VH-VL binders against Protein STK_02290. Designs and how they scored, part 1

Every score and structure here is a prediction.

Target 1, 225 residues: Protein STK_02290, of Sulfurisphaera tokodaii (q976g0)
Amino acid sequence: QEQLVAVNELNENLGKVLIKIARDSIANKLGILKINLEDYLSSLNDPILNKKGLAFVTLETYYGNSTSLRGCIGYVEAVAPLKEIVSKAAIAAAFSDPRFPPLSKGEFDNIIIEVTVLTKPQEIDVENRWELPKKIKVGEDGLIVEYGILYSGLLLPQVPMEYCWDEETFLAETCIKAGLEPDCWLNNKVKIKKFQGIIFREEKPKSEKILIIKPSEVKCKKEEI
Below, numbering starts at 1 at the first letter of every chain, in headers, positions and changes, except where a header shows other numbers; antibody chains aren't numbered by Kabat.
ipSAE, averaged over its two directions, is called F for ESMFold2-Fast, E for ESMFold2 and O for OpenDDE. V2 adds 0.75 times the mean of E and O to 0.25 times the DockQ between the complexes of E and O.
[cut] marks letters that were taken out.
Atom coordinates printed by the task and the answers are left out, and those that the model quotes come from them; centres of patches stay.

## First folded at step 2 (VH-VL)

Design a16
Fold by ESMFold2-Fast, scan of step 4:
Structure a16 (fold): chain C 225 residues (1-225), chain A 126 residues (1-126), chain B 106 residues (1-106)
Amino acid sequence: as target 1 above (225 residues)
Amino acid sequence: QVQLVQSGAEVKKPGESLKVSCKASGYTFTSYYMHWVRQAPGQGLEWMGIINPSGGSTSYAQKFQGRVTMTRDTSTSTVYMELSSLRSEDTAVYYCARAETYYDFWSGYLNYFDYWGQGTLVTVSS
Amino acid sequence: SYVLTQPSSVSVAPGQTATISCGGHNIGSKSVHWYQQRPGQSPVLVIYQDNKRPSGIPERFSGSNSGNTATLTISGTQAMDEADYYCQVWDSSTVVFGGGTKLTVL
């Protein structure tokens, strides 16, 4: 019915702004930048940034020729404008990811920031649950599995590309991610939603060059080796 | 300046229904989950359920299934908890408590209560 | 049903270190949160995600979580720390609280 931010509304210039929001929000929390965050966000008057959106922020430690995960937090409900969601997700990825200690000032210049913006999830409507794999496209769709409010699992569109999964395996893995059995997608009480995404990523820490990555461009690990 | 302000104390008779309100201010109401937790006199904390104020989705602890209903009014930034078929064992302080809605890839939703209402004492007696 | 076990009471002299345990099967794989409650007052979050401290909570509060036991540690315990303490996890589809520990400082 109503749309969240659409993938085709996001261009390179907006991607740069989203990365900047993430970087400035983290810098402000670290005391590197001294701004009033509320005033900062209020000054961003782009109509697309003021639409409700879903986003994940991923932080990776940069080693020159490789990276390692340093934080990843996102929002899967359309609770605020995209600009606010990216800011909150960035702060949470840096300081609230339970897998890692809070990001330090010394790390700020050595992390790569990646922002993945998600489209509005659409429940997949099928007459027969066995049709679900045919309604999903690896390389385009991410998946959400929901069973009530408490069981939820989300896999981003690039994940099945990285692991060389087919659509049925993708459904099963998303069920497992939700804490359910691999065949949960056959249960008519379980909601299956699909969404698309676009990825904006710094080429290297603090780079002016922002990469736009489409999930279909992610290489299967088996084909590389 | 986050505040959760609950309705006042109530005295009820067995078999009646209870409806407690929790009015939120100082943040975007639809951006956080709201939980209800109760505490009988001299006892520990007991979780009752959760509501997503954005869509109105709810989930209840099995013990309260069929007796509890959680609702919200986005125009007044208020959540409600209704408990029916009251018994003397339902005498307790009832709290609303706020939780963040963000998701991480390993643990799923993060569920800790950063702000609590002041509590509503409900006494159920003849 | 998942169960969290806490001692019912812990006593400590002022200035000593108090430790409150929270036992649960494989609790080290879960995120543990801790709440302080004084009589007649609402609970207050003192530790979240095993070892993180909210702004405004004194630095003497710390936490750990591994194996089957999570621990809340209060160093240099003060009279004002006297309260009930509850641990909490998310297990499957429910919030689970420990039974609470009364900390006496005397």
Scores: ipSAE 0.178, ipTM 0.695, lowest interface PAE 4.9, mean pLDDT 88

## First folded at step 5 (VH-VL; from a16 with heavy chain T101K Y102F W106Y, light chain Q49Y)

Design k04
Fold by OpenDDE, look of step 6:
Structure k04 (fold): chain C 225 residues (1-225), chain A 126 residues (1-126), chain B 106 residues (1-106)
Amino acid sequence: as target 1 above (225 residues)
Amino acid sequence: QVQLVQSGAEVKKPGESLKVSCKASGYTFTSYYMHWVRQAPGQGLEWMGIINPSGGSTSYAQKFQGRVTMTRDTSTSTVYMELSSLRSEDTAVYYCARAEKFYDFYSGYLNYFDYWGQGTLVTVSS
Amino acid sequence: SYVLTQPSSVSVAPGQTATISCGGHNIGSKSVHWYQQRPGQSPVLVIYYDNKRPSGIPERFSGSNSGNTATLTISGTQAMDEADYYCQVWDSSTVVFGGGTKLTVL
């Protein structure tokens, strides 16, 4: 995982391509588009797209002046090219998110696609675990909590912004997501990793205009998870 | 088409070791976790353990700790499960099963077994 | 240890609805998966995440999960549905299977 796609390697054009990959992948699964997905992905020769990467795909239902979450899936192991990760994440977000029923054809034209590309996660090393909150910055850092292979949780940088969390709450919630106790981050046997991300988002469903959003720009919705 | 093809049946004696292989094809091998599940004759399914896509991490059921080793070879798209110090109770059909791992905003670790190998019968008898 | 409880056997006449239960403490808060195993064959995923059907699985298969009981329902049961059915969840650091239910089509 030493040569992952870096955030600075991405630009608006690549962002558009990533969104397109996500949308086309979903469309193909719905039968709206009839392509060989493998051939399609293979035809993309941009070196950055072929570099191993980490990504989340978020789907939101568009209501004009508001949106609601419709699916969100990510892959955080750098085992495949970024283009493949985005494709897989998009399909999973649309059809395999356990919180939602599979996306219908009727919904497809009314969803906004958001692709978050992650930097290489880095373990946070501290002598005193109580210092961990000081090493984290809400609005910039995402977190991964790991305790063995079966206890793993990840929250994107924009999540604590959306829910108005501080750093300690962010750690606690990530622990919960990992299936651990909220104070798991105090255990030195638990690995805490931080990463950053760049967010590419459709302005409107199927729009040509893609927004680049910083996690710090995300507003608090004062909603509970 | 996704295929998991396991090695053939084996007969072992108590105290010996078994090593079952599972060759994967029809998908990106390095994108999925692999599990091993066994089933004694006339009994239910028993989970043995999991190995991650890179092969660098494993987790075993407590019952098999110290006795089971799971490995994978990316070059041959093959996963292996070795069980040592065999007992008569280890007589079973052993299955490899593919599982995808992904994350979401709220639900954490997500995993299920979407494809299974054909199974490998291992008989342990004196 | 977390335990999943299934009835040992269920019988149904052809064309009727079969219901297989999977009991577990607060299982409704977990994701339940179901596998079908015909005699001499490998298990096959038939329901995942409580109520989702994999590609190729007939619509007569459905699932629900609430409270302390998950349920696999097979409507219009056919002879080919005769099999053992296993529910499965994740609990902490382990995978847990139910004891299995033998479905007999009379």
Scores: ipSAE 0.450, ipTM 0.808, lowest interface PAE 1.3, mean pLDDT 93
Fold by ESMFold2, look of step 5:
Structure k04 (fold): chain C 225 residues (1-225), chain A 126 residues (1-126), chain B 106 residues (1-106)
Amino acid sequence: as target 1 above (225 residues)
Amino acid sequence: QVQLVQSGAEVKKPGESLKVSCKASGYTFTSYYMHWVRQAPGQGLEWMGIINPSGGSTSYAQKFQGRVTMTRDTSTSTVYMELSSLRSEDTAVYYCARAEKFYDFYSGYLNYFDYWGQGTLVTVSS
Amino acid sequence: SYVLTQPSSVSVAPGQTATISCGGHNIGSKSVHWYQQRPGQSPVLVIYYDNKRPSGIPERFSGSNSGNTATLTISGTQAMDEADYYCQVWDSSTVVFGGGTKLTVL
């Protein structure tokens, strides 16, 4: 039971440690930081870091007043300690994201690292599938759609906030992300899971100051007008 | 350090079943998918299916639906593939192959095989 | 059903550049992976996501993918590169392999 990290156990100090794990793992892979990564991770004895967890690591290229996506890889199953998940996801986001070339040494000082920690996804059980939108809270919940092992899609909690989607639209778009028809969530063979997340983000490249972002704080574009 | 060690070669008769094991070591067993791929003599690679060792869910290629069963034992870090109602066309080398569980929002799954077992030759003849 | 087409064989002299094609409808919109299989051995990943090399694969191996053709390129081909080469994509719910190309170095 107590092997799984809860998002509410994470504070600013642990967020800084998670970002440091991500950055040091990438630096080690680049040859910038010459450490034994296994020994480094083993030396991290905080009980919370040693619980199983779920995380995504996002890299963005920094341009001063703007950023652009540079890599984003994560795990949707809690199969290893949070510290190991973050390390491996960071390396994958930097070097194995199919959308981008491997990160170069020259880029390392110009990226912002963001770690998003997720709660364990919970299957939403309803007697009537038409009730699913009522069980979802836009601004709080992320969604996973699964049909067998090979059709899976995930949208983070901030996504429907960014696009001003309602719950039904959120379900449909997550179905599409899974490679399924928009109405797949009505099919009893399709699993719908929800989760929550908290975002820890460097304010600037390599900064010790971090931002803690809750998905509910992301303004819908209508709110900006 | 990553190793996938498969069970030894087998000779089978038509109508029998085979069961091949693949023992994983050097990594966290439940953090990766496992696939089975076969190769008939002198022919190419043919995908059979995938198992998630965490929880044991599976998906099989349509050609093998109803004949193949994949299972795993997390305590021994071992996956199994069982193929029933064997025919001479099932003569092949059977491979287990590991795949990452990385997820990205653009393409979904990472779908390449980074490590392969040594292969298990199964010969089906009377 | 999605089909990947490879030539049955390619021959190259030592030191020359070998190219191995993998044809598929709109393959340029898919991620292509390449495997080397030496005689009597298991496949080994040599290129993933069109053009990325795993650790331990020589820089003379490279890949490209656009339009209807993905290509594995081996520059400065050596005798040890003599093997079968397979391309692979994921299409819908199925892993698809090309038929394989025997590379002969003579």
Scores: ipSAE 0.474, ipTM 0.792, lowest interface PAE 2.6, mean pLDDT 89

## First folded at step 10 (VH-VL)

Design u02 (from t03 with heavy chain S54N G55S S57G)
Fold by OpenDDE, look of step 10:
Structure u02 (fold): chain C 225 residues (1-225), chain A 126 residues (1-126), chain B 106 residues (1-106)
Amino acid sequence: as target 1 above (225 residues)
Amino acid sequence: QVQLVQSGAEVKKPGESLKVSCKASGYTFTSYYMHWVRQAPGQGLEWMGIINPNSGGTSYAQKFQGRVTMTRDTSTSTVYMELSSLRSEDTAVYYCARAEKFYDFYSGYPHFFDYWGQGTLVTVSS
Amino acid sequence: SYVLTQPSSVSVAPGQTATISCGGHNIGSKSVHWYQQRPGQSPVLVIYYDNKRPSGIPERFSGSNSGNTATLTISGTQAMDEADYYCQVWDSSTWVFGGGTKLTVL
C-alpha cells in the first residue's frame, strides 16, 4: 500500500470527477449509457485518479426533504487506481449490496451519490487496550477491526455521527461489524486501525453541484443499525 | 474475460504431497480473494481455504489445518495449493474459485465465488 | 458445525417450475449463494446474496431466503438446466455447502 492518494490531494474538481465516474459506471451497467468502461477509465489521465486509493460509494434515494440509504460498498485495500476503485464500488453499491435489491433504471434519476475517499489506515498502538477510546475521535476517525483475514469490519467516520455513538460504542460496533464480540477491541490479538476521509456528495440527484462534507458535520439520526 | 486455468491431473501415492496451481487472468489478481474447493467423486463441494493474493494471508478449514498450504505469486498471477500426507480420501477434483473483496455497511463476510477454475483431478492410490 | 440440508433430487417436466430448497437454522439471517454444476463441468454461480442474479444467468433463475429455508426457483425449466445445484453460506470462519440437489428434467 504505497503511494496512496492523500486526502489533501483531492479538491472539488476531482470530487466532481469521482462522482461522475460513479454515476457513469452505474448508468453503463443499467444500459443507460453504452460505453466501454475500461476505455472510459483509461481515458482519465489525471495523476491523482491513477494513484492507488481507498474509497466507499454510498447511494441514497432522494425524497426531496429526506433521503434513505440505498447501498454502500467500499474497498480498503489499495490494489487499484482510485478511479477504478470508485467505479467498482459504485457498481457494487448499486447491484451487489446484500441489503437491497439491484438498482433499477427507474431509480437512477432519483439517487444521490456519495464518494468517501479514505486515508491510509493506521494501526492504533496502545500499551493498555483500555486506552483505545482515547486514541479515537468520533467525527474524524473511521475504524477497521481485523482478526485474521476472515474477520474484518469497517465503519466510516460519519457512521458514529449518524448514530450518536461515543468512542467506546464505536469500537464495539466495529467489532460487531467484523463478526466479533463487542469487546473484541480489548483483545491484543485483534488489530484496530483508524483512518480519515473526505466526502464528496451530490447536492441533488445528478446535480452539477458537489458538496464537500466533513464527518463532524453529519447530524445524528438516532437510529439503530 | 476472467479466466482461472489450473494445472493438469495428478496421480499420487499415500503419504505424498500434491501441489495444484491456478493461474488467473482477465482481471486484477490482487483485487480478489482466491478459494480452494474440492469434490470427491460423486460427492458434494467441500471448502478447503482462502488466500488473499495481495497480502498472502490465509485461512484454512479446520479439517485441513496442518496439512494444507496456500501461496501466491503476484508476478505470475498464480495461486498454489499444497496438500501433504495424502490419503486415498483425498482423491478429488480440486477447484480454485475467485471471490469479491469489498466491504458493505451491514453484512459480515458473505462472499460468493463468481468464477471457478476448470478443476484438477488428483487421484491418490497405492 | 452449521449444516445445510438439500433434497437429494428434484424432478421437473420441461417448461414447469423447479424448486430447490436449502434448509438451515435461521438461514434467513444469512446470505445464501447458489451454484449450478453440470456433469463433468465446474460449478457456476447462478444466484448470490439470496436473490441476485449474475450477468449471463437467465431470468428464469430466482432465489429467496427467509426463516429456516432458502429456495432456488427455476421457471420454465429447460433441458440445459439439468444439473446439480448447491447452496452455500458463510458461518463461523468457514464456507458451508449443502449436500447438493440433482435436478432432472423429464
Scores: ipSAE 0.786, ipTM 0.913, lowest interface PAE 0.7, mean pLDDT 94
Fold by OpenDDE, fold request of step 11:
Order: structure tokens, then C-alpha cells, then sequence
Structure u02 (fold): chain C 225 residues (1-225), chain A 126 residues (1-126), chain B 106 residues (1-106)
């Protein structure tokens, strides 16, 4: 298996580029931009952008003093360059997220784009499944729960922080995400993987200023998933 | 342009096996799932199974378990579907169909089939 | 097993609106996809996730899903819309298709 983009390979400048890729991809799909997306992506020659990577793109509607989720899509198999993954994820987040209608042109200028780049997921190995919570750190680890190829759930590192979950709740919620019972993580036939991530976020819609956020810095919003 | 090109029509006898190929092009082969769906003459669509071309992982409809095998060749971007112990009822057009592999972090959804092969007619007759 | 029920046939005059239903228990809680299959051709995705339209699909195609019924609507129906239409859902690790509806444009 090829090496994935590592978090330490990314910096603010690359973060800005990733955000731009996401925004431009959405803009192009909306017809706001009229570019050849493939040519655009091909023109990006940074070695890190061309390395296989994993990423989520999150869209939030901006209300000035608050935001709301508007879309979130990601890819967890390193089968394409990071730049392509971000582009695809952005388009999918805007137009193919089953929870939301397709993004309209009128919404585009009022969305905040967040790109989360993931480390290579690693299976957590424990002899006793009850020890799994001890191997997980909220505010640092994201989780993937897998049972075969059809049951799969993923929650980003910032999610348990946003909802004030502990490690056990985090596991349970990830099980639910996978379409399994909350205690599925106790089943040794279920694979539990952890990963880390770095978050790049627009300060405001279309802002030139990009924030680098650690999952541990995310505050609890006391909302229900 | 996304294309799924399947192998040609086949005539089989009961008890034999069929193997249909589906060659993908115009996209990253390992970035999408591949499904197999069949359609008997004058009948509706029936799902047979799914394969992850990246991992080779598969899942089959219960009806075909034990008789169906799905494989892939990443070097040729080709998926194969083999069905053994053929019966007359297996006479159908067999389709490969592509599906997305993206995740969302709040809910899981099985994805739609956005592109289909041209179909392969397999006739099983004594 | 989960079952999707479609009418066997629907007829519409050119320019009129065609409506094809897909019934299923609490189908409104599922994501419904629709496929068009013209005679002798492969299925084509026309609606996904209840109401989203793929690129290249005319705007006259729309979808809705609530309660126990999903609906495919074709406004301003044209002769080229004559085809079989299938609804699809995912249930218990299985993709389920409706029986299909033959749309005839009179």
C-alpha cells in the first residue's frame, strides 16, 4: 500500500490551496466558474497534492454569529491524489449529500468550506474489546467501524468534541453510523480503526484567511447528532 | 467519459458456468464499487452482488450465495462475475453498474448506480 | 424481505405530466433512486436520493419521497420518455428494485 499524505506534510499554504480547490470545484459545478476542472487540477504540481490522500469536505451555512451544517462528504480509501479527492468530496458535499438539497448559486457566497485531511486509518488491536476505549483519545482520533464491505461508519475527530462525547459514546455512535448496534465495537468480528486529521477552515465565507484547527480545539455545541 | 464495456453474449447448458467481464474506463477504477444486476426476459431488475475493486471485498445476494463469484483485475480495470450450476432460470441479460464510495460523517447511505454496462445476454438451454 | 410496489403501466399524452409511484413500508425513511430503461437499452439513472437529478437528465424529471410512497414525476412528457421505470432502495444489505412501470406516451 502506497504511503498517504501525512499531516506533517501539510502547511497553511497547502491548506489554502485545498480550500481553493474545494471552492473552485463547487463554483465550477454551479456555473459560476467556467473552467475545465480536469485541466485545473492537472495544473497543480505540488508533490503533496499529487500524493494519494484521504479527506472530508464540510460545508456550513454562515449566519454571522453561528453556522449550520450544509453538507459533508469524504473518501477514506487512498485511491487518488489528494487534490482530486478534495475536489470530488467538495462537489459531492454540495450536490450529492443525501441529507441536503443541492447547493444553489445563491447559497455559494454564504458557505464556509472546511477541509479535513486524514491520516492512514489503523486498526486498533486489543485482546479484550472492553479495552478499546483506552486506545482512543477524544479530540485526537477519528473512528471507522467496519463489518464487511457493506457496513461501514466513520466519524471525524472533531465530531465527539462537538457533541461532548466520551470514548465509549464515540464508539457507540460510530457503530450506529455503520448501521450496527451501539455495542457493535464489542464484537471481535467488527473492525475498529482510528485515524487523525488536520482541519483547514475558512474564517468567513470566501475568506483569504484560513484557519488551521486541531480537533482538540473544537468546542462542544451541545447539539444532537 | 465513463464507460463500462461488457463481454459478448453466451449460450450455456444447464450445469455449466458463465463468466461475464466488465471493463471500466474513463475514471479511477478502484474509486468506485461495481454491482452486478440481471434481468430475465420480460422481467424486472435483480441485484446479484457488489465488489470493491480496491480491496476485492464482495457481498452477494442471498439467492446467489454459493453460486456466484465476483473478482477484479486492477491492472486491466476489469470486473468479472461467474455464476455456476446454471439453470434455465438463469437466462438473462447481466449488467455491471458503478456506484460511488464516498462517506458522510453523520449518516451512512448506500449509493445509487450511476453508470451501467451495455449488458450481456446469457442463454441457458438444453 | 422488503418489497417495492409499482404500477405495471402508466399512460400519458404528450406534454402532460406523468406520475409513477413506488410504494414501500416507511419508504420515506429510505433513499429512493429511479432508473429509466428504454426498450433494448441499459438502465439509466434519472433520479437519486429521492429528488436529485444527475447531470444530463432533463429538468422535467423530478422526484419526491414521503411516508409510504416515492414518486417520479415527468412534466411535459415527450415521446422519448416512453420506457420502463424502476425504483430502487437499499435494505438489509440488499438492493431492492420495484417491479417496474411501463410508461406509454400516447
Amino acid sequence: as target 1 above (225 residues)
Amino acid sequence: QVQLVQSGAEVKKPGESLKVSCKASGYTFTSYYMHWVRQAPGQGLEWMGIINPNSGGTSYAQKFQGRVTMTRDTSTSTVYMELSSLRSEDTAVYYCARAEKFYDFYSGYPHFFDYWGQGTLVTVSS
Amino acid sequence: SYVLTQPSSVSVAPGQTATISCGGHNIGSKSVHWYQQRPGQSPVLVIYYDNKRPSGIPERFSGSNSGNTATLTISGTQAMDEADYYCQVWDSSTWVFGGGTKLTVL
Scores: ipSAE 0.866, ipTM 0.930, lowest interface PAE 0.6, mean pLDDT 95
Fold by ESMFold2, fold request of step 11:
Structure u02 (fold): chain C 225 residues (1-225), chain A 126 residues (1-126), chain B 106 residues (1-106)
Amino acid sequence: as target 1 above (225 residues)
Amino acid sequence: QVQLVQSGAEVKKPGESLKVSCKASGYTFTSYYMHWVRQAPGQGLEWMGIINPNSGGTSYAQKFQGRVTMTRDTSTSTVYMELSSLRSEDTAVYYCARAEKFYDFYSGYPHFFDYWGQGTLVTVSS
Amino acid sequence: SYVLTQPSSVSVAPGQTATISCGGHNIGSKSVHWYQQRPGQSPVLVIYYDNKRPSGIPERFSGSNSGNTATLTISGTQAMDEADYYCQVWDSSTWVFGGGTKLTVL
């Protein structure tokens, strides 16, 4: 099969490198860091960074005691080396998230960067589609729903934890995310894939210290008032 | 730098087939979608279909289903579009157009074309 | 099938602000993208996601999208802005373009 990064190949030092790739890519786009990005990425010779991979980059605005979402973009098809995926996802999260204006230079020192590396999605094979909820572990698995090339939706492993969803609800919501009916997972022409992920996150803006977060550690959240 | 270089203009007879190539350079070929869009003389833009260069998967506009075939060669970073059973109304400039594959967690895939080839005029006349 | 409606032409004097509309049912719930096509050239993306400018597009280009109308706005219109402009959306199964608007700078 394709040579892909496994989550168990990533350690704290590689997590720091991934976050640095994301931050330097954004800094370069802003004109803060004047480099040739292709040469920069080519200089990264760690074999693990050169394997094909999947990742999301999440940006949050830092307020000291809290954060708010500022962008979240990734790649869910392993089409390029992990280092390139993280670089492109970081730039897209900063400048191409439709929910937010392009990141400004003034914001750069006040965001935290989170890189979520995903395992290779694997199709869940069942004889009876009604068994799919039994093959999914909330808190461990993320889901991808695909129908042809045009309908695709993804939910990360922490999402059902945040909303306290059961497995069937998780499936239904992922169908909706793909632009399909909630019960699309019963349709045998629809592919359901699962994956896992690990999160590397700056503790503070630009901090050397990072946090390593497993999705299973995320607790159900109550609405803030 | 990103470039999409298409094959040259062609003149065809009704009933024949056309095949236009689009060679990509300056980026990772498999990390983007490729589309084909045509423009009849003096007319607007018409989407024909999409190919995923990584998987080879395709989807075609209903109008062209059964007449259009899109393929790719990853070793040369080239996509191809074939249109069979040509008619005079197939006279158009044919464009390849690139689309991002990034996935926005909130809104999904982007559906805009960030780079276009130079166009290939295909004239279908008896 | 989803339909986008544009005026066939818009005329402005140099330095004026041009607005080009793109009508569609509930278009405010869609992402609208805009392309400039100068005579004899291929289209160029000038606005994506309603109001974002790609690198290299002058800041005088902006966009908005609400209700049943998306709008491309060109401030301080210059002779070089004379072109055809197309709006575009994705509608669940297809990529749909408007009919195009010829911007004339008199």
Scores: ipSAE 0.717, ipTM 0.872, lowest interface PAE 1.1, mean pLDDT 91
Fold by ESMFold2, fold request of step 11:
Structure u02 (fold): chain C 225 residues (1-225), chain A 126 residues (1-126), chain B 106 residues (1-106)
Amino acid sequence: as target 1 above (225 residues)
Amino acid sequence: QVQLVQSGAEVKKPGESLKVSCKASGYTFTSYYMHWVRQAPGQGLEWMGIINPNSGGTSYAQKFQGRVTMTRDTSTSTVYMELSSLRSEDTAVYYCARAEKFYDFYSGYPHFFDYWGQGTLVTVSS
Amino acid sequence: SYVLTQPSSVSVAPGQTATISCGGHNIGSKSVHWYQQRPGQSPVLVIYYDNKRPSGIPERFSGSNSGNTATLTISGTQAMDEADYYCQVWDSSTWVFGGGTKLTVL
């Protein structure tokens, strides 16, 4: 309840419920599932769902043997119960991602939903800022860069794995994501926080079976120059 | 349903301070940013500043830096804006406006205002 | 200090298409949001992220953004659409509004 979700609370049953929250929230917005969303969320009494949390919801279009990104929105501040965060992120990913048009009814049965739950971010405490790369574990940690209220950026733990980045590159790219110079992490006014995450993903559109993916399992991908 | 209800109209003298309240309901107060935007009679919209209701952190437009203070009370879901050293040019309707906190990997935070309060007319006259 | 430029007024006959421009240097690289303000009322979001409609906004409202110009388009304009319209962007640390356009339906 009033506390953030911890890593040891993340299990398969939680993942299935979070994916269902995401899918039902999108279905409700589309008019496919006619419910009062506030009442729906209020009926979810699991103590873990009522703790404050951070999550990203990723939607991918399913083509059978491949997928493509369709939306990815989340919260980088633990401002509400996890169940509300996932519901809001799912709706935003479906309808408010500026890269994509609003999700249509026709697409609903052909998307895969993925929920990434983030653990409590903690500020990395160093005497010498040049030691920050040594405090970061690529494949385990995600990063948040904050400068005041207006500059904030986040990169998920799987991102440096996908791009084959080292720790210093990961810091620099997170600075860029926050709208800051690549070396912003050396600035003592900039907060660097780390967190962990667990990925829950539908195996197929609307499947009961889900995959649990750890960021360390993500392989380096080919990149264009 | 989302509501932003502001305090009533005020009449002030030059040199005084104004303080407008904005009470939020129908949503999780800490999950959105709150902004203040003003509109002088017959004029356009002017952004004044932002508060994060969760942390209490603020940032103010340069024009108002040093004169504006934004605060909040999470127990009553209320944001306050105080503007000091009032001038006749500060006569305006003052709006609170809500902004989403979701994060988009493409463009970062969404910087649009999805709901506005009803406005509070503050008249500064001698 | 980023500047958004709007015409002060636009007139349109009932049933015709109204277009309201919002000019800015390289505005096509920014997300543009639009607000309607009817006389005596607070602003209402009508378009966000260039071309997305909030729930409850009629489909006759649309938007586009490319190059140095963003445009709000109202097809089949009705008397109730008579209002002031503001474009808005985020630029670095600042929320910037255009000067507003008064739409008159004659």
Scores: ipSAE 0.712, ipTM 0.868, lowest interface PAE 1.1, mean pLDDT 91

